VHH binders against Acetyl-coenzyme A thioesterase (ACOT12). Designs and how they scored, part 20

Target 1, 210 residues: Acetyl-coenzyme A thioesterase (ACOT12), of Homo sapiens (Human) (q8wyk0r340to549)
Amino acid sequence: CIHWDISKQASLSDSNVEALKKLAAKRGWEVTSTVEKIKIYTLEEHDVLSVWVEKHVGSPAHLAYRLLSDFTKRPLWDPHFVSCEVIDWVSEDDQLYHITCPILNDDKPKDLVVLVSRRKPLKDGNTYTVAVKSVILPSVPPSPQYIRSEIICAGFLIHAIDSNSCIVSYFNHMSASILPYFAGNLGGWSKSIEETAASCIQFLENPPDD
Below, E stands for the ipSAE of ESMFold2; O stands for the ipSAE of OpenDDE; V2 stands for 0.75 times the mean of E and O plus 0.25 times the DockQ between their complexes.

## First folded at step 14 (VHH; framework vhh_6qgx_2)

Design v1 (from t6 with L99M; at its last look DockQ between E and O 0.01; V2 from the best seeds 0.00; counts 0 for: pae O 10.6 > 2, placed apart)
Fold by ESMFold2, look of step 14:
Structure v1 (fold): chain B 210 residues (1-210), chain A 124 residues (1-124)
Amino acid sequence: as target 1 above (210 residues)
Amino acid sequence: QVQLVESGGGLVQAGGSLRLSCAASGFTFSSYAMAWFRRAPGKEREFVAAISWRGSSTFYTDSVKGRFTISRDHAKNTVSLQMNSLRPEDTAVYYCAAMTRKSYYRYEEEYDYWGQGTRVTVSA
């Protein structure tokens, strides 16, 4: 887990984005589920399982990017998140958040401190990026109310198809502390992912009225 | 009653300086980020500068970097904009704005409270 260092903010933020792109570019992803607009892939590496959920969305890519990069809106569609609060602004496109999660198995609820880094496509590209990783931030230490957990590398790649549609790919390099949380239990893991992806599609196609 | 009251606008010659001030009341000042926006004649309102709720970070639009400085004073519940090396294109009505701890400071529609504005005119 990376210690947050103000003097290295730009390199840490760029490293966050590059880690997600490298995860997405790995070879060996295997399809484990295909349902209409949703494909689920897994990649097993030693003692780590990574997940890629591909969603076809009837929403412009730039709107999906704006909605998905704003983690204060994540609890509106993702039942794995109870709250997402901004700790501090790092840059126009890089923010620190404190995240809390629902209780599982009568354990204390988990929390996270994360850097979210977003990037628009390069000049000629069609891919928006929203990268997430945990950081150690001394001003927000672990507390006894929560089990401080870690995201190693997660996020969204959003590929424009046309002016009204995109492909949203969610990636997560899973750790033991997160696995039961996203699935609810191991037996329901795949179904829970499919339902969360469907909720995401609904949110992006029918955004809340501001 | 929430109030944001700007002051310090006026007429200044190019190359000169002005200091804008915004007095805030009716909300917990330390829980809000503060920003300045401006509207030039015939143009849309644009972002100028923002300061986080802690005052730990400041952000500026490119055209004012190195010339403008935003600051906040939690004892006085004020936010200020020091404007140096003023240019005719800085002529605008300047608005103070406040937002809760939201993700992105450049989205005008995310700001909860707005002042009435103070006019700055920079002559050639």
Scores: ipSAE 0.563, ipTM 0.824, lowest interface PAE 1.9, mean pLDDT 88
Fold by OpenDDE, look of step 14:
Structure v1 (fold): chain B 210 residues (1-210), chain A 124 residues (1-124)
Amino acid sequence: as target 1 above (210 residues)
Amino acid sequence: QVQLVESGGGLVQAGGSLRLSCAASGFTFSSYAMAWFRRAPGKEREFVAAISWRGSSTFYTDSVKGRFTISRDHAKNTVSLQMNSLRPEDTAVYYCAAMTRKSYYRYEEEYDYWGQGTRVTVSA
């Protein structure tokens, strides 16, 4: 986990985005599930399992980008998130969040401190990026009320297909601390991912009023 | 009732200074991020400056960096914009805005409340 340094906030934010792009560009992804508009891939490397969830969404890419980059909205569609609160602004497209998760197995709930970095596509590009990684923030130390978890690298790549549809790809380089949180066996895990993906699609295609 | 009331606008010569003030009422001021936007004649409203809910972070559009300073007074429920070295291109109606979601500060659609604006005219 990276220690947050305000003097290096630009480089940390850029590295966040690049890390996600690098993860997405890896070879060796294997299809583990295909259901209608949802496709799940996995990549096993050493002691780390990464997941790639591809969703076909009937919404403009820019809208999906706006909705997914606002992590305060994540609890609305992702059951793995109880709250997402902005800790601080880093830049116009970078934010620090404190995330809390539901209690599982009568344990303490997990929490996370993450940097979210979003980027619009470059000129002539069609891909939006929303990158997430955990940071150590001295102003938000671990609490006895929570188990501090970490996201190594996660986020969304949103590819515009046309003016009214896009492909939303979620990536997560799973750490050992978070992996158990995504259900028990492979089947249950896949089902949970599918349900979350379906919820995400529903949310994006039918966004709530602000 | 929520109210944002801007003041401090007027006519000033290029190179001059103005201090805009926005008085907020009807909501918990300390829970809101505050910002200034402006609309120049014939142009769309654009982001000028924002200050975090705690007042510890400030952000500016590039064209005003080094010249404008946003600040807030929690005791008075006011946000201010000190504008120095004013240029003709700074001529606009300046709007105070408040946001509770703590979302992305550059975008006007993220803000919940708006003032009626105060006119700033910078002559050459």
Scores: ipSAE 0.786, ipTM 0.907, lowest interface PAE 0.6, mean pLDDT 94
ESMFold2 (binder alone), look of step 14: mean pLDDT 89; pTM 0.917
ESMFold2, look of step 16: ipSAE 0.397; ipTM 0.747
ESMFold2 (binder alone), look of step 16: mean pLDDT 89; pTM 0.916
OpenDDE, look of step 16: ipSAE 0.000; ipTM 0.276

Design v2 (from t6 with R54S Y107W; at its last look DockQ between E and O 0.01; V2 from the best seeds 0.00; counts 0 for: pae E 17.7 > 2, placed apart)
Fold by ESMFold2, look of step 14:
Structure v2 (fold): chain B 210 residues (1-210), chain A 124 residues (1-124)
Amino acid sequence: as target 1 above (210 residues)
Amino acid sequence: QVQLVESGGGLVQAGGSLRLSCAASGFTFSSYAMAWFRRAPGKEREFVAAISWSGSSTFYTDSVKGRFTISRDHAKNTVSLQMNSLRPEDTAVYYCAALTRKSYYRWEEEYDYWGQGTRVTVSA
């Protein structure tokens, strides 16, 4: 996990985005579930499991990007997140968040400190990027209330199809400290992911009034 | 036809060790994740440990971490559970399970094939 350093904000932001793009470009993704608008892939690399959830969404890509890049709205649709609070509005494209997760197995709940980095499409492109990575921030140290956890690389790639629809792809390259939580804490692994993806689609197609 | 056959159960005093084995047949063993579950008297089956198709990824329930080790042998088509520092609360029937996917899950309803179980009794 990388130390946050404002003097290197641009390079940290770019490396966050590039890590997501590299994860998405890997070979060896295997389809493990297909439901009408939702396809789930997994990739196993040694001690790490990565997940790719592909969702067809009846929403313009730019709207999906705006909604998904605002992590204060994440708890409205994702039951794995209890709160997402902004620590610092670093720039228009980069924000630091503190994230808390639900209590599991009567253990202390987990928390995260993350950098969210976002990008609009290149000239005449159709892909939006929202990348997420844990960082170490001395002003928000681990607390006795929580077990500080880590996201290695996660995020969304959002591909416009037409003016009213897009494909939203969620990726998560999980560390060993997070793996048991995402692998089995809401019931069957595949079913829990499908339910979360369906909730995401509903949120994007019926967003709250600002 | 998939078959899973557990062995190695028995009676052990607290602090002792036991090794369970599960012989698998009737499928391409190297393509399946494997797991151990257990059922204590009067309780539902609970997850104990799992291992990915290649053996590179393992997962344990918190109560057995550091004491139990899951492993697999592709040449013999077996999965094993080495149980050290046994406690009376480890007393249960232990079941081997196979998932037709390469990655494991902790919930029993995701597993396609089950053995008949082998009984482990840990006396205080």
Scores: ipSAE 0.000, ipTM 0.122, lowest interface PAE 17.7, mean pLDDT 82
Fold by OpenDDE, look of step 14:
Structure v2 (fold): chain B 210 residues (1-210), chain A 124 residues (1-124)
Amino acid sequence: as target 1 above (210 residues)
Amino acid sequence: QVQLVESGGGLVQAGGSLRLSCAASGFTFSSYAMAWFRRAPGKEREFVAAISWSGSSTFYTDSVKGRFTISRDHAKNTVSLQMNSLRPEDTAVYYCAALTRKSYYRWEEEYDYWGQGTRVTVSA
């Protein structure tokens, strides 16, 4: 886990984005599940299992980008999130969040402190990026009320297909400590992922009124 | 009762400067991000600038970058907008707004509290 340093904000944020891109660019992804509008890939490496969830979404890419980059809205569609609050705005495209998770197995609920870094496509590009990683923030230390968890690398790549549709790809360099609902067999895990993905698609195609 | 009261608006020539101020009361000021929005004649209200809870981070709409500066004073419960190099297109009613940590800074509909606005007119 990286220590947050405001003096290195640019480099840390860029590193966040690049880490996600690197994960996405890895070879060896295997298809785990295919359902309508949802495809799940897994990559097993020496010490890490990564997941890639591809979603076909009937919404403009820029809208999906807007909605997914605002993590305060994630509890609306992702059952793994109970709350997500902004700690601070680092910049227009970088935000720090405190996340809480559901209680499982009579344990304390988990919480996370994460940096979310979002980027629009470069000129002539069609891919939006929303990168996520845990940071150590002195102003938000671990609490006895929560088990502090860590996201190594996760996020969204959003590819515009046309003016009204896009592919939303979610990546996660998985840690068992962060996503308790993914514990168990691969089949059960896949079902949970599919349900979350379906919820995400519904959210993006039918955004709630604020 | 929550109250945001803007001041500092007026008539200024192009290239001139104004400093807007917003006095906040009725809520825990330090727990809210603060922002300025503006509504030009015949146009919808648009985001101008925002400042984080702590004041450590600021961000602006593109058209005002380098010209406008948002700041806050926790001791006085005020947020300010220094506007330099004003242009005719900056003519608008400027609104102060307060934002909770559960909201998105660019989205007008997510702000919790609004002032009544102060009019800024920039002549050519």
Scores: ipSAE 0.006, ipTM 0.274, lowest interface PAE 9.8, mean pLDDT 89
ESMFold2 (binder alone), look of step 14: mean pLDDT 85; pTM 0.880

Design v3 (from t6 with R54S S56R; at its last look DockQ between E and O 0.07; V2 from the best seeds 0.00; counts 0 for: pae O 10.7 > 2, placed apart)
Fold by OpenDDE, look of step 14:
Structure v3 (fold): chain B 210 residues (1-210), chain A 124 residues (1-124)
Amino acid sequence: as target 1 above (210 residues)
Amino acid sequence: QVQLVESGGGLVQAGGSLRLSCAASGFTFSSYAMAWFRRAPGKEREFVAAISWSGRSTFYTDSVKGRFTISRDHAKNTVSLQMNSLRPEDTAVYYCAALTRKSYYRYEEEYDYWGQGTRVTVSA
């Protein structure tokens, strides 16, 4: 986990974005599940399991980008999020969040401190990026009320198909500490991912009032 | 002392309308997101609607979308719930709730303050 340094906020934010792009560009992804509008890929490496969830969304890419980059809205559609509070606005496209998760197995709930970095496509590009990684922030130290968890690398790539539809790809480089939270058995894990993806699609296609 | 006081409940026929209001005092209203929850007879309390601290964002449970509208007035420290096209299944005690978090969520345990509730009864 990276220590947050405001003097290096630009480089940290850029590295966040590049890390997600690198993850997405990896070879070896295997299809593990396919439903109507949702495809799940997995990549198993030495001690890490990564997941890639591809969603066909009937919404403009720019709208999906706006909605997904606002993590305060994440709890509305993702059951893995109880709350998501803005800690700081680093820049227009970079924000720090404190996330809390639901209690599982009678344990303490997990929390996270994350940097979210969003980028619009470059000239002639069609891909939006929303990158997420955990950071150490002294102003938000671990609490005895929570188990501090970490996201190594996660986020969304949003590819415009046309003016009214896009592909939303969610990536997560799962550490050993987070995997149990997302997965029971393989079947249950896949089902949970599918349900979350469906909820995401529903949210994006029927956004709340802003 | 923190207070949330709901009003506007009553008996209404199916298809009718009610407007609930919640008056807040004892805390910095503008710093809190506000929400409405409801508890039907024999059921657990459930999320109905929420509005951000600024009032710019709103969210609704699916069953009330298109029928209910949440709003807030910072000048009066009030949050309101306009309920149209009411159904018998909307019968419940409606509670006003406040929280400091900037996120929306449907989890009642995360809210800081609660009103005592106002009863809404929708007859068939």
Scores: ipSAE 0.007, ipTM 0.259, lowest interface PAE 10.7, mean pLDDT 89
Fold by ESMFold2, look of step 14:
Structure v3 (fold): chain B 210 residues (1-210), chain A 124 residues (1-124)
Amino acid sequence: as target 1 above (210 residues)
Amino acid sequence: QVQLVESGGGLVQAGGSLRLSCAASGFTFSSYAMAWFRRAPGKEREFVAAISWSGRSTFYTDSVKGRFTISRDHAKNTVSLQMNSLRPEDTAVYYCAALTRKSYYRYEEEYDYWGQGTRVTVSA
């Protein structure tokens, strides 16, 4: 887990983005589900299961990028998020967030402290990036209300197709503690993932005015 | 009751300086980022500068970088805008605004509270 250090802000931001791009570029992704506008891939490496959810969205890529990079809007479509509050603005393209999650199975709810790093396409490119990684921030230590959890590498790659549509790819590098469950129960998780992806599409195609 | 009250506007010659102040009350000042927006005659309101909750991060629109400085004083619950090397194009009504824990500080629709504005006129 990476310690936040403002003197290394640019390096940590670039590392966050590069980790997501590296995950997306790996070989061996296998399709495990295809439903209309949603395609789910998995990648199993030793004790890690990574997930890639590909969504075809009828929304301009730049709008999807703006909406998905603003994690304060994440609870509007993703039921796994209760609140997302900006701890501080780091730069134009980087924000530190505190995130809380709902109670599941009577367990204490989880929270997260993350760096969200975003990038517009390079010249002549068509891909937007929103990368998410947990950081350790001494000013926001773990508290007894929550189980401090960790996102190792997650985020969105958004590929413009034309002026009115894009492909949104969500990636998540799953932890070892979930791998045995996923291997035996991918169908159940796939259905929940499909429902969340459908909600994301609806949100991106019909965003709130305010 | 939340209030943001701007002061310090006035008439100044090009090349001169003004300091705007915004007194905040009715909310936990340290929990809000603060910003200045401006509206020139016949134009839409535009972002000028913002300062984070802690005061550690500041942001400026390109046309004011190096000339304007935003600051905040947690003891007095005020945010200030020091405006140096003023130009006629800086003529506008300047508005103070407060934003809780949101990502997009440049978009006026994201701001929770607004002041009434203070007029700045820069003569040639």
Scores: ipSAE 0.032, ipTM 0.520, lowest interface PAE 7.5, mean pLDDT 85
ESMFold2 (binder alone), look of step 14: mean pLDDT 87; pTM 0.897

Design v4 (from t6 with S56Y; at its last look DockQ between E and O 0.01; V2 from the best seeds 0.00; counts 0 for: pae E 16.8 > 2, placed apart)
Fold by ESMFold2, look of step 14:
Structure v4 (fold): chain B 210 residues (1-210), chain A 124 residues (1-124)
Amino acid sequence: as target 1 above (210 residues)
Amino acid sequence: QVQLVESGGGLVQAGGSLRLSCAASGFTFSSYAMAWFRRAPGKEREFVAAISWRGYSTFYTDSVKGRFTISRDHAKNTVSLQMNSLRPEDTAVYYCAALTRKSYYRYEEEYDYWGQGTRVTVSA
């Protein structure tokens, strides 16, 4: 997990974005589910499992980007997030969030401190990026109430198709500590992933007015 | 010599359950992804389920999701397929297969080793 350092903000932001693009560009992704607008892929490397969920969305890419880059709205559609609160508005393209998650197996709930970095495409591209990575922030140390957890690399790549539609790809590089729970029950977790993806599509196609 | 030996096939009424097992020998089991394929009467062999070489990922064809569960046991060098809520359409010869760390798990042409198959018949 990397230490947050405001004097290196641009470098850390770029590194966050490039890690997501590197994950998406890997070879060996295997499709495990195809349901109408949703495709689910997995990639197993050594003992790391990564997930890619591709969604076809009837919403302009720029709107999907705005909605998905605002993590305060994440709990409205993603049941895996209880709260997402801004710690610091670092810049237009980078924010620090404190995230809390639901309890698993009656353990303490988990929390996260993450850097969210976003990018619009250059004039010759059509891909928006929302990258997420855990950081160490001394002003928000681990608390006894939570189990401080880590996102190594996750986020969205949003590809414009036409003026009213896009493909939203979600990626998550899961840490080894949680891999047994996903791999051993992937069939049941595939249904949970499909339901979350469908909820995401509904949110993007019918956003709240706030 | 590499061997994959399936067992557990038989005759079952619709709605019933069977557990298939595949015993592996003659290769390093932990280095291979394992899969089940099936061939129904008059049909081409089709993918059913796969489990990655470390067991962290499982994959299923759509028609069996929620009913079939693939698992592996490194201590016994076996892969199993628990088949619940069986339907007449599940009637087929089921084959165990092994794939070294290579390409996509769903494509039968990528698999290195095959068993002889075990017959499963599901009566109406």
Scores: ipSAE 0.000, ipTM 0.152, lowest interface PAE 16.8, mean pLDDT 83
Fold by OpenDDE, look of step 14:
Structure v4 (fold): chain B 210 residues (1-210), chain A 124 residues (1-124)
Amino acid sequence: as target 1 above (210 residues)
Amino acid sequence: QVQLVESGGGLVQAGGSLRLSCAASGFTFSSYAMAWFRRAPGKEREFVAAISWRGYSTFYTDSVKGRFTISRDHAKNTVSLQMNSLRPEDTAVYYCAALTRKSYYRYEEEYDYWGQGTRVTVSA
């Protein structure tokens, strides 16, 4: 986990974005599930399992980008998130969030401190990026109320298909610490991912009023 | 009318402590992050500390880490800077500043409002 340093905020934010791009560019992804508009891939590496969830979304890419980059809205569609509060705005495109998760197995709930870095596509590009990683923020230390968890590398790539549709790809380089949170058995895990993905699609295609 | 009024400056011996306060008025305090800058004699103004709009995050320049603490009181619309273990190099005019949530905290050009400053002198 990276220590947050405001003096290096630009490099840390860019690194966040690049890490997601690298994850997405990895070879060896295997199809785990295909259900309607949702496709799930997995990549098994040494002591690491990564997931890739591809969603066909009937919404403009820029809208999906705006909605997904606002993590305060994530609890609205992702059951794995109880709350997402903005800790700080680093810049217009970089934000720090405190996330809380539901209690699992009668344990303490997990929380996270994450950097979210969003980027619009470059000239002539069609891909939006929303990168997420955990950071250490001294002003938000671990609490006895929560188990501090960590996201190594996660986020969204949003590819515009046309003016009214896009592909939303969610990636997560999952550590052993968070895997139990998402999965029971493989089937249950896949189902949970599918349900979350479906909820995401629904959210993006029917965004709530601000 | 927007106002940021600093107070608490003065003369202090090295190793001493001082608490600066800034009273904000004329704008929605809770919508702004607050910061302290300082300008030493013959030097450019530099970032000292910042606190997010809700007070969850704080940021410090390296030279003051562990010695200075920034805080804010939403009820009183004030931001404070507790300065401990003061050094002669901390001698400066300290300015209170306010900026929107989406700005970079370290860059003075991003700030919307500024105080007139309060002088802090640390003697050897």
Scores: ipSAE 0.022, ipTM 0.341, lowest interface PAE 6.2, mean pLDDT 90
ESMFold2 (binder alone), look of step 14: mean pLDDT 83; pTM 0.869

Design v5 (from t6 with R54S K102R; at its last look DockQ between E and O 0.10; V2 from the best seeds 0.00; counts 0 for: pae O 9.9 > 2, placed apart)
Fold by OpenDDE, look of step 14:
Structure v5 (fold): chain B 210 residues (1-210), chain A 124 residues (1-124)
Amino acid sequence: as target 1 above (210 residues)
Amino acid sequence: QVQLVESGGGLVQAGGSLRLSCAASGFTFSSYAMAWFRRAPGKEREFVAAISWSGSSTFYTDSVKGRFTISRDHAKNTVSLQMNSLRPEDTAVYYCAALTRRSYYRYEEEYDYWGQGTRVTVSA
């Protein structure tokens, strides 16, 4: 886990974005599940299982980008999130969040401190990026009330298809420590992912009022 | 010459409202995020609110969430702070500030330009 340093916030944020792009560009993704508007891929490496969830969304890419990059809204559609609060604002496109998760198996609830870095497409591009990774922030130390978890690399790539639709791809480079949190078995895990993806699509296609 | 000129401060009773305004000149307004800070008597200056370059995102310190609203007008090169449900603890000199991209919103040292401030006094 990387230490947050405001003096290096630009490089850390850019690294966050590049890490997600690199993950997405990896070879060896295998189709795990295909349902209507949702496709799940997995990539198994030495000690890491990564997931790729592809969603066809009937919403403009820029809207999806805006909604997904605001992690305070994630508890509205993702059951894995109980709360998501802004800790600090690095820039317009980079924010620090404290996340809490639901209690599972009579354990303490998990929490995370994450950097969210979002980027619009470059000129003539059609891909939005929302990158997420855990950071160590001295102002938010681990608490005895929570199990501090880590996201190595996760986020969204949003590809515009046309003016009113996009493909939302969620990636997560999962460490062994967090896999049991939302994955019982592969089948159950896939079902959970599908449900979350469906909820996400619904949220994006029917956004709440601000 | 860069200028940020605050206005709208004054005396108001608790529960009342004020609208602060900051007029910017001498720099490319659209290239800067804008913020409000405040300094209460005997305290250090603290972050209050910020608005992104485009105006699409806003940020608030916890104590003012739901009560204060920051906005900007690119046509007029102004940033405003609507303050509702004012409390005595909101009493302070309020400063307008501007910062470039990739700056940290909460930290005053990241801001390039500052106004002279406008005094807000909230009576009990």
Scores: ipSAE 0.006, ipTM 0.272, lowest interface PAE 9.9, mean pLDDT 89
Fold by ESMFold2, look of step 14:
Structure v5 (fold): chain B 210 residues (1-210), chain A 124 residues (1-124)
Amino acid sequence: as target 1 above (210 residues)
Amino acid sequence: QVQLVESGGGLVQAGGSLRLSCAASGFTFSSYAMAWFRRAPGKEREFVAAISWSGSSTFYTDSVKGRFTISRDHAKNTVSLQMNSLRPEDTAVYYCAALTRRSYYRYEEEYDYWGQGTRVTVSA
């Protein structure tokens, strides 16, 4: 886990984005589920399981980008998030958040401190990026109320199809402390991912007015 | 009740300077980021500058970088906009706005409180 260092904020933010793009570009992703507008892939790499959830969304890509990059809105659709509060504005497109999660299996609830980095496509591209990675921030140390957990590499790639639709791909490099889509058994695992993805689609296609 | 009251607007010649001030009351000032927006005649309101709740970070639209400086004074509960090297295109009504700890400062529809505005006119 990387210590937050304000003097290197640009390089830390760019490496956050690069890590997500590298995860998405890996070979060996295997389809494990296809349901209507949702396709789930997994990638096994020895001690690591990575997940890719592909969603077809009837919403402009730039709107999906705005909504998904604002983690204060994440609890509106993702049941794995109880609260998402901005710690600091790092740049126009990079923010630090404190995130709390619901109690699971009667354990103490988890929290996270993350850097969220967003990027619009380059002039010649069609892909929006929202990358998420945990950082160590001395001003927000672990507390006894929560189990401080870690996101190694996660986020969204949003591919414009046309002016009214996009493909939203969610990626997560799993660690034992981060189980945002899983319930601890195979059937529950797939169903939980599908339900969260469906909620995401509904949110993006029917965003709140504020 | 929450109030944001702008002052310091007026008429100035191109190349001149003005300092806008915004007095805040009715909320915990240190919990809010502060921003300035402006609306020129016949145009949409646009973002000008923002300062984080602690004052540690400042942000500017490209057309004002290097000419405008946003600052805040926690003892007086004020936010200021120093406007140097003014141009005729800076003519607008300038609005002070307050935002709780949200992710992004450029979406005007997400701001919680707004002032009534102060008019700035820059003559050729």
Scores: ipSAE 0.352, ipTM 0.718, lowest interface PAE 3.3, mean pLDDT 87
ESMFold2 (binder alone), look of step 14: mean pLDDT 87; pTM 0.891

